VHH binders against Triacylglycerol lipase 1 (LIP1). Designs and how they scored, part 4

Target 1, 373 residues: Triacylglycerol lipase 1 (LIP1), of Arabidopsis thaliana (Mouse-ear cress) (q71dj5)
Amino acid sequence: SHLLHGSPVNSLCADLIHPANYSCTEHSIQTKDGYILALQRVASLGPRLQSGPPVLLQHGLFMAGDVWFLNSPKESLGFILADHGFDVWVGNVRGTRYSYGHVTLSDTDKEFWDWSWQDLAMYDLAEMIQYLYSISNSKIFLVGHSQGTIMSFAALTQPHVAEMVEAAALLCPISYLDHVTAPLVERMVFMHLDQMVVALGLHQINFRSDMLVKLVDSLCEGHMDCTDFLTSITGTNCCFNASKIEYYLDYEPHPSSVKNIRHLFQMIRKGTFAQYDYGYFKNLRTYGLSKPPEFILSHIPASLPMWMGYGGTDGLADVTDVEHTLAELPSSPELLYLEDYGHIDFVLGSSAKEDVYKHMIQFFRAKVKSSSW

## First folded at step 4 (VHH)

Design H36 (from B06 with S30D; framework vhh_7ocj_1)
Fold by ESMFold2-Fast, scan of step 4:
Structure H36 (fold): chain B 373 residues (1-373), chain A 119 residues (1-119)
Amino acid sequence: as target 1 above (373 residues)
Amino acid sequence: QVQLVESGGGLVQAGGSLRLSCAASGFTFDDYAMGWYRQAPGKQRELVAAIYSGGSTRYGDFVKGRFTISRGNAKNTVYLQMNSLSVEDTAVYYCAAEEYLPWGEYDYWGQGTQVTVSS
C-alpha cells in the first residue's frame, strides 16, 4: 500500500536529517558530461571547536544517500559519523530521485539513461571527491557500499582521484561478480533479461512507475513475503528490522539505467572488471580496442589505506569474489568478515554500529594525522 | 542498410530562410539522437544542432535563436529550420545519427547538402 504513495520529493535534508535534529545543507555539482548531482553535508547540532575530516558516503544500486539515514541516529552510519565529529557528505548518483537533472537532457530522454557504473565512477564519484577536496582543502575519507565499491575501485585506479583520498572503507566490496549466488539474480542473468528489457525499449528501471509499483506491492501483500523476495535478490540478512520494510519502501528503491544493469550482468557472465562492452565494432570505435579496457586493481596506489567489511551470507558480494579482489589489490586491506551478515545488514542492520561501524571509525581515526582525533 | 538522405539545401539571399530535411531508414529512428553538423571550406565540421530521443535540443552558439531543430518520428525525418541566414552560414550541412549521444561521436552520417548564402 505504501508503494502506491509517492516517495518524499522534498530534499534528503528536509525529509530525514532535519527531523532528527542534525544540521544539513543541500549542495549540487555539474559533472563534466552534464549531469546535476545533489550532495548533502551533515553535522551534529551545537558548537564545534573545529571541523573534522571530510567523509563521502557513496550508496549502492537502486539506493540513494537516504540509505545512510533511514534508521535512528544511534543506528545509521551517516548520523554516527556526524556524532563522531566527521564532516559528513552524502553522494547521490545520476538517475536517483535526488539527482535527476542534466544541462541539456531530460530524464524522459533515453540519452539521459545512457550510462553505467563506469560513468558513475569516472564522473559522479570522481567529481564528488574533487568537490569535497576543493571545499575542505584536505584529502577525503571514502565510504562505499555495494555498487559504491565498484565505483570506488574503478575511480581509485585513476591517480588524480586516488591522490585526493586519505583512506577508503568498502562495505560489501565488488570488483568481480561471477560467483553471485542470489537465486533470482542468477535466473535473470541466465534468461538474458537485461537484453530483453533493452529489446523492449526500456532504458530505466524505476520501481516507482505505476506498473512496477503495482507488481512489487502485489508480491509483498499476497504472493510472497517481502523478506523472502529480498533474500532472493540479496541473499540472507540477519540483522535488519523486517518490520521496517514498509517504511524503507517509502524511500527505496531509486531508479537506475538499463545500461547499468547490462554492465553488471556483463560482469556476472564474463568474470571481468572492465568498461562497458559494446560489441566488437562499437568497442573499436569507442576504445580503439576489440574488447573493453579492464580496470586494473594493482593501479590503485599501494600506499592508499583500505578497510573492507563483508558478509558470509551476501548473495551479491560473494566471499569467493571478494577473495579474488584481495588477490589483485597491490596491498592487503584491513578486513572485517562477518559470517552471518548479508548485503543489506551493512547499511540497515540494527547491530551494524557495534559489529561494523565502530571498526570503520577506529580505522579512520588511525589514519587521521591530526592529534585532535 | 542504414541511410541518411539530406534535402532542402540551395542558394538563398542573406536574411532569408531554408528548411533542411533528413530522411532516415534502416534503423529504429525513435531510439536515435539526431544532429546537424556543417563544414565550410578550410574548416572542421562543427555542431549546428542536436535533438535527443525525448525531444531535448542543443544548439551551437552561432545559430542559437536563429535555427530550430525538430523531429517527426512517424516520418523518420529530422528537420533544421534556418532563419535569418548570413553569409557565414554558407557550408555543407550533414545529417548525423547516433544511438545514445550524451557526449560521443555519431554512428551514421549523410552525404551532406550545400547551403550557400549570398550577400
Scores: ipSAE 0.000, ipTM 0.437, lowest interface PAE 11.6, mean pLDDT 85

Design H37 (from B06 with S30Y; framework vhh_7ocj_1)
Fold by ESMFold2-Fast, scan of step 4:
Structure H37 (fold): chain B 373 residues (1-373), chain A 119 residues (1-119)
Amino acid sequence: as target 1 above (373 residues)
Amino acid sequence: QVQLVESGGGLVQAGGSLRLSCAASGFTFYDYAMGWYRQAPGKQRELVAAIYSGGSTRYGDFVKGRFTISRGNAKNTVYLQMNSLSVEDTAVYYCAAEEYLPWGEYDYWGQGTQVTVSS
């Protein structure tokens, strides 16, 4: 029959959370560099009063906070945490469809897109954490996935940020990327596509364009296996419901900056966890050094509890790179290694509640400051 | 099949203490928020205290600093320690278990236990 596309998104609360019978309120913050970021606060309805600790969910690349709610309330981490009494907060970084504002710039200006994950860590994540801390008057719990973990590692090297965090749970943790195995990503890096895109005058990557969405959806309708395409970008996934891919494409992907992709490609080529590389002369002007400063993982407080979940078939957060991260951290996180899990299984897997989230919640519960007589 | 059984109620003098217990069976206790509600004659049922699966707690304004809710997950039991009781605390106290289902709300209630505070 005729190809049918899903409805456009209006707001995360209205599209995914209210229909599931959860309370949801929209919030916004203004970053120091002028970006307007949307956050959602999620709670269970009825006599279930939110009194639990604040938990911030930080999404990855080409995603937004909708990823935490795309499956049923029994399967989606955002709903599961709300059901367990946490005060759930959902972050959306600059450039996503939920955080497309700036105090002086338009999203059509090239200057609006002059940022990388470094800025997402230092402004977006740090200031979302500060906002939650100021409202709750308590340290927050942090959950990151994929690029959300790169942001978390960088932000947590800053003492003023780490002081506001009670514990961090990192899914598909990334601080090193030089062992990426995802075939399409390797090909793009080899061909220097990040440099070619900049040379063409492009400053944002938006796969949500009407024509691109229709093309991908048409390919998924029998001309290409959408699971194979996803596998070429993320590695093999075991455990998400592939029949829902068309539904997921109504929400994902979200835009990001070309500069952000360039920064990620720098990590793949160099094998370092460092600030953005402008080149020799611009580095001297920006940093006073010929090369960009590195983020030093041992600067994360050894007293900050961390938990990490990672998969053996992840084509982006490769096991070798995860092991490098573990060697550089000042203390050993609690670890969950799942040999058959891929990159997407940690957020969209139907089995993730039993395999992943149950362990994460147990870790968080052990860190909760319970009231006593 | 699902049962909530309250115990520990009784008569106590103002300024005294009582500890209520609620034994739960027939469901996965660890996944449920547990609460204590009370209902005085002629009044609506009101929340006294709640404890969520993560251990976080909430109290009604009239009992803050006097009552403490806790849970023993290994024993499938929730407790309410009531200190500095006043005549206004006289009510039937109900244990409640609240299941967070995707498309609906389910409340399980105990039969209640009477607490009477004399002047």
Scores: ipSAE 0.000, ipTM 0.141, lowest interface PAE 19.5, mean pLDDT 83

Design H38 (from B06 with Y52W; framework vhh_7ocj_1)
Fold by ESMFold2-Fast, scan of step 4:
Structure H38 (fold): chain B 373 residues (1-373), chain A 119 residues (1-119)
Amino acid sequence: as target 1 above (373 residues)
Amino acid sequence: QVQLVESGGGLVQAGGSLRLSCAASGFTFSDYAMGWYRQAPGKQRELVAAIWSGGSTRYGDFVKGRFTISRGNAKNTVYLQMNSLSVEDTAVYYCAAEEYLPWGEYDYWGQGTQVTVSS
């Protein structure tokens, strides 16, 4: 696949948002560790000024900010929020097709890929929130999906980040992963695929490479659920339009680092929400501790309003792991549980506007009025 | 067993040139960033030049335009070409290998090679 590399002048604004007749401006920030991240600011066309509250959309693993705009304006969260008067901002983490730059490194350098979701939380998300806060002169609303929620939980344990956030809405919330049920993911963990990929000298992951396609095919031998690759890695989805999957594959997946996949597999094997585990001696050198420090969910301010939407057929954000997250949070979020929803339904589902996004918008609207009057 | 062996140091007159070499063994050379650091008496060890696995380079402010770092992956060797040397470049020069993935390996250092620039 040629999907992982585009022209440096290609933009999410030009690809998906301008063609839908929405206003879109490209922005760029430089992280403290030197990565160049693209953000988009989106608004409905018309006489309306962008005076609504800022909302940051943070995508998940193997995705980018395009995921929020792949369906029609009546179905896609990014367009729906813009239509409801929000000042919509779209994040794209390092390594995605929209954020492939670095001040010194090239994406052909292995060192460009020496990061995990921990770095995405502490640099990418934290600095995107800071950028929005500085431009808007107001606290921001945060939406995360999947790995975007891992990043959100980790970043919100940091007081300097939490103080810039008005409210958070988390789709398919993940801070624990030890109960994943997605068949291919379980098999990959069982076969130590993270160690095999490292041994093969791979620094980034693309599921459409010849080598990875062959490995996936091998793992799926004798397993009925592997005939649909998406279902095998996310669990069952009810409600996205399967006839659009070829269209979706023109945009997703985006690249991620091997180190990030290793970190996620550490979460699956150990059942902890912690910084990257380098092993005993390197942990001592890196952290001054034999084990990596944990992100403590009770450090998130109890006063920070939170809303969570999660599904009963999600093979990654398993209900048991969501319940563990809820037990560790300092206060109870507003909850939306949909027994038939899977992992992808929350971003690509045709029914998600009625089933999910209306509730999220009502939650955010209530918080705006509480803060303003 | 991991080894980094520096060579090419010595005495040179101001305005002259030296080429340092560092031969690496005991790890997958192509997976590591390679760097040159230097330490003068009474100073902290400072970055002179670094080269990443794909060929990107970084230089310390005091050597930009004068020094060139390069690597030969087939020979497991990193080089530092030092031109227009000044007395201020006098230091022990250390080769270093930095792990980019945590495969259970750690940062490695050579023993150092002395560079002395006379006026």
Scores: ipSAE 0.000, ipTM 0.321, lowest interface PAE 14.7, mean pLDDT 84

Design H39 (from B06 with Y52R; framework vhh_7ocj_1)
Fold by ESMFold2-Fast, scan of step 4:
Structure H39 (fold): chain B 373 residues (1-373), chain A 119 residues (1-119)
Amino acid sequence: as target 1 above (373 residues)
Amino acid sequence: QVQLVESGGGLVQAGGSLRLSCAASGFTFSDYAMGWYRQAPGKQRELVAAIRSGGSTRYGDFVKGRFTISRGNAKNTVYLQMNSLSVEDTAVYYCAAEEYLPWGEYDYWGQGTQVTVSS
């Protein structure tokens, strides 16, 4: 279960799940555009009522499926759902250390990184949902966090995806980003750093490279508070254990594409929920339109049950942008608003089981049909 | 405080029958899935039968057609009717309550009741 020195790949089952005394099996799928994605299937060890409804956990930006298991079994959503009898599945999008494969491309090729969250929604998430639906022969429950919710909203506008989903629970829900308040993110957007990075010919962002890891560690230990740095990129968090930051840095962050960051910055600048903007001429070639097509939230079926948890100190999923999303949805989700919660608290907060996850589980349990077991 | 109390175990001859009962207290019984598990010495604990709050049932492959689980919500009791018993059914039988609704405590177990089948 250990990697050779210098290898970028970890087994999520071996590193975090088996040591906690849960069963875990590794699965993979191949997307239509050739990416090889890892999934994990998680269950409690011992004599519990398993074979419950399938639930897919979809992580956010610069994360992978490890985020759902970094805290103890009593605090981590992945373990908590398994303990409540759900058939827990963990997604890892292309470009993460768990999903670095492609049928013809290497992760050193620029073409491997030619994707944004649009592709994560249309290929990665849609095809993971289809895989789970096919093997379970039942509609799935979907949990998304942060960028996982961007992917969820986009994918659920597609009827063939929405028909496979029983209910969705969205943490730090994002479909609009024009009211981002995180100070460093605002500065980076203002300075057009996404355009500068593209102009320099960079295709991926990997904060775990040896040079960047050493720089970040030096700043955290000697020259800046890692909590202050995190606050600058996510907004204030109340409720995760800051003494665990060094431990979290053993697993997070995961790589993402420069194109994906550019797409997120387009959302911040324009206040739209739309496909990638290539510019006038390439949009015409790609879409047949001068502007990228929008994802229309009202295309999500009104009959699809949704639940949302969001926080008042979140610097990315701002309350104003969440309210805009709510106004555009065809039906009203069940809502949990926590004034003191920040972006990271929803996945790493030690209080999240009591404050957040019990309400999500209540929502899902109300949607479990007697015909499923 | 949650409590599960099993009764009805004992010694029985092969081909005989026993009825186990599990009396539950300290929670809203009708909101919980109830189950029976068994463990023989040197073996893993295994599911015998389970019943959801709505009454749907699930059985281990080795007991299908021989055992029947039922619940009496008015008496906060779950039952296991065991017919056509064989020596292989000898084990300690445990009652379990699993949270199916929010705000409950989960994963409660009784202390177990011994079932011995002789031939």
Scores: ipSAE 0.000, ipTM 0.200, lowest interface PAE 16.9, mean pLDDT 84

Design H40 (from B06 with G54S; framework vhh_7ocj_1)
Fold by ESMFold2-Fast, scan of step 4:
Structure H40 (fold): chain B 373 residues (1-373), chain A 119 residues (1-119)
Amino acid sequence: as target 1 above (373 residues)
Amino acid sequence: QVQLVESGGGLVQAGGSLRLSCAASGFTFSDYAMGWYRQAPGKQRELVAAIYSSGSTRYGDFVKGRFTISRGNAKNTVYLQMNSLSVEDTAVYYCAAEEYLPWGEYDYWGQGTQVTVSS
């Protein structure tokens, strides 16, 4: 089993991108609420006189920007986009091993973990988009996967963010979660695991921790089949190379906050796409309202081109919930539905270049205003 | 019945020192970020210093190097040591507590304690 060589802040450029013979530069931004986020800029090596349009890759829950580069250059979206001439940028949200810094807090502080996907959308994603926009002096292309799509939908309801985006491609799109079918996730929600971990004084979820591993295992002693843990949390996947799982585990999963998991469980229980629910009294203090404000999908500009890829065996981004999202959007996205694809296949599938990424690239190329490529 | 009770304010000569204390009750002190804010007449309330549950600290630009915030979790008390005081430090000083990050809005506030620095 391969092990990472380095500190808690590993260089994604040095570990995965430079060894594949691509150029890569490390960048950082400071969010308004003080988090230090790492970004990588990736390009193909070779004689190239001009770079293409900027594209930001935004990862999902328990992942980081490494997910876009874990397979070969012929299979991984990050490399494929670079090979097609895009100016590829990779985001890493707060709490991941690439973005563990803060101007005043340590990742050992309770306060460092006081955030949910709402903050990831309003700070992390919005400010990464702003950073790319300011460097390139052009609108950016946005790719999100899983929680990256939750962040994208929420951020794009904000006019100042949507104005900086040329087009968005959303993999495993989520704005509603009330039809989640993944067996372990359903069991965890039923058992109120989010409330149990708060009662235990936990503020971060790190699946490498002994305590959290034991807590998850205890849920499996009942009627849960946990022999395939990944399938139990994502649904069935057809198309990634299972022999690489030990290799993938050298990089994934990355930590997230307990508050973020509570927010996701609120979405599952209530079927709403809304800001964090603190409860009646604290909602009044925080929002001036008894219920948290909703993100209204129709506030996304109807003129913003959108493409969505989703799978029939996805246990998280269920087809019924995707259809609900489609009904609420102000205009119809370009759609790619793959009945056999699961949640992870869209980022780690060996067939994803042919089945998914070529269609995404065609969509982006059609939206480039002066496409000399 | 969460209470924050400030003490240690008063009149002091320029160049002098004061130590403010804030005794907290009604919540698990070690889980809360604690802060000191000040407000001079006709001005907005501004951050003086904050100390997080870990002991990490943040200071306002005008007090760095002169003021030190500390906490005693065993005593449920946060302290502000104010050295090299100037007339411009004259304000009402407020103790504040926040379960989450103190981004200008706190969960609980004390009554305030007056600090007056005379030339």
Scores: ipSAE 0.000, ipTM 0.166, lowest interface PAE 17.9, mean pLDDT 83

Design H41 (from B06 with A50R; framework vhh_7ocj_1)
Fold by ESMFold2-Fast, scan of step 4:
Structure H41 (fold): chain B 373 residues (1-373), chain A 119 residues (1-119)
Amino acid sequence: as target 1 above (373 residues)
Amino acid sequence: QVQLVESGGGLVQAGGSLRLSCAASGFTFSDYAMGWYRQAPGKQRELVARIYSGGSTRYGDFVKGRFTISRGNAKNTVYLQMNSLSVEDTAVYYCAAEEYLPWGEYDYWGQGTQVTVSS
């Protein structure tokens, strides 16, 4: 097994799932480009006649699979799906503290960090889907949040991936980012901070230093409103328990690559849904084109059922960008729009079971070809 | 002006050892992965060993346990220690500097150094 760098966490199963009295097993896969990814399989305890359909939970940027289990079993999507009889699987992309291995490279090698969300879509997500498909011998249900939805849209444009998916439920769906409204994010893009970080030779973003944790904890305990700080990076959230933010910081954030942040900033500046832009000469060598190829949303099969939940105060998955995504899809998803929900409310909100997850579960139940639950 | 200059090749008997060196100039050596490749007549060029910027290493299957790659960032030099040499190791050995930079293309190659292993 892989040890978690700089963390007292033993494993996601041991730290969050077993203590809640759920079954949990640790699994791993090796991607074609050599990254070792951890997955968890979760089920409620007690006698079962048969397993329900497989569901893969795919987290967003600076998160890992722990996000689905940080609240109580009555509030957390991972536990709720297990209670409803689903065969729950939890993905953790490369670079997170659960998926920090490679067959050749270490995290001290710059080459370990040479990836962006396109690699997460084409390797991590696609190969996790294939692994679940091979084990279950059935199509899987897919849940994505935030960057997990960027990965989902990109992966589902590929026929070999789409054919393994029964239905997708996408929370805070992103394929376009040019209308982000989060004030701190807008300022960082305006100041070209992604280019400055690159010029300084930095390759990873790791906010888990004791210094950053202590700084945020001191702001939350002091005169500054910790919720207002979070609002500056995600938009307003209505509905998560702000008194738990110090607890959440024991698990979040997880690391990501500088290249991934550059790719997201390219989306913000250009308003396109495309592969990484290396610049003119390297694009020609990499793609045979002067510009990076776009992911064409209409290549997602029109027959693939899709459900989307999105919020009116989300500073990242802006309503205008969601509407652009809807215009480009080959068929209309089932939609849940919540005017007061923000980006984080969809995974950590105390009200999300009633407001969001019950609708998602009803959608999945309606798409089951077999009634063997 | 980027330069990679290989040295240390030559003739050696089977079972013997050689140490190759590659002196680099004209770029920030510590930022690059450095590799050794080889090409025998009539064969394609193949990876022998690579050392990444942080010190991790990769080896071709036929040299694992026999060859060791190392780097001296202060001297801008990468080394290949070749032990237990066999006739099948006879090839021209090339030094390479490899970059993963998202904004640019940088693969630099040396001129090669001949290694000949006699029975």
Scores: ipSAE 0.006, ipTM 0.484, lowest interface PAE 10.1, mean pLDDT 85

Design H42 (from B06 with A50Y; framework vhh_7ocj_1)
Fold by ESMFold2-Fast, scan of step 4:
Structure H42 (fold): chain B 373 residues (1-373), chain A 119 residues (1-119)
Amino acid sequence: as target 1 above (373 residues)
Amino acid sequence: QVQLVESGGGLVQAGGSLRLSCAASGFTFSDYAMGWYRQAPGKQRELVAYIYSGGSTRYGDFVKGRFTISRGNAKNTVYLQMNSLSVEDTAVYYCAAEEYLPWGEYDYWGQGTQVTVSS
């Protein structure tokens, strides 16, 4: 990578994909609420006929589409899917460094940051799916990781979105969060840090500043191990190359809204999968109900094929919460449970191609063949 | 409790100017986007000007270059400077406050102030 700490982000195509000798084109869409989102289309170079089905990669919290390409072409899901003949598309939600525009608002306006994963599901993901569907004239395959799965579950409860999706593969699936075990996350929730940052008038969380990046690097080199610090946020990871953490920090994290973090903390405290809770009186104004409406997982079509990969040491997508999600779904997904895998291993693990991605690709290929009969 | 009180309306000749004010109370003014809307008899209420919490502005096409919206957070007041007025600007002007975009639902409305432009 040619990015330095604190350097401005370049295009994802130019930074990570073109240097690896893959085809990449930049695209943009405008959401109904005015946000400008960047997408990348990725393909293998060479004599291969790249005419496979479209697949959309949807990243998680404090990430962007770069996460799918940070490791080598033999290890990164984005490159691996392209090598297997898929028409790979990469989403970047509002507020990330790739999707920072709005038709009227700027990042200095509170209103630019007035969104949560609910809006990411209903606008960003839904409209990226719609865009791919319209271009390809075919149903798309969806891959989500972490918050990308929260978005996927919520969006797929909407019939107009579900009808455009051929199959979904969900890594570290989340619709419930009340059994989060990551120690630092538990402490932040207990201390009501989401309420404190709102009270201070903060609208966005941006850990990308030179000071925060250098502070994390300093902690990793001095007082605490970088792996220990990451474990306190995500749970234990077995299988990513910890020596690459400094390199990963050149790209991650990306910004998110304070409202989004507050919504995630509401999920942890309440144990529900629901729209944003404004409080009693504003819920009545916004929803006509004293409590926010829930996303009902049984509204996802039982005929929609799903595959899920989840790990036993994940401190965020806890096994107990995954089992709750499975109990609420209208049909049983194909499951891959890896006892030693943590939250980050599913996107950055050096073993993930053999342990995870080959199974996902087999699942997708089977659904392509099945749809013909 | 929550109040939006418009002032500065009245009768003015075509080509003249007026400055509308909207005094807000009962909420944290600096957290809200503020808008001016107008409604002429027999017409839908339409956006005149809008100012977001950070100071970015938006205007209706019919008033661009003639009207300017501004806010004074220290005084909990939003202003509309109206220049080069025409008979077509005759309407009741409403102040509105909205905490959350992009949903576009206004949290609070004033009672309105009449602006009448004579030929």
Scores: ipSAE 0.000, ipTM 0.326, lowest interface PAE 13.4, mean pLDDT 84

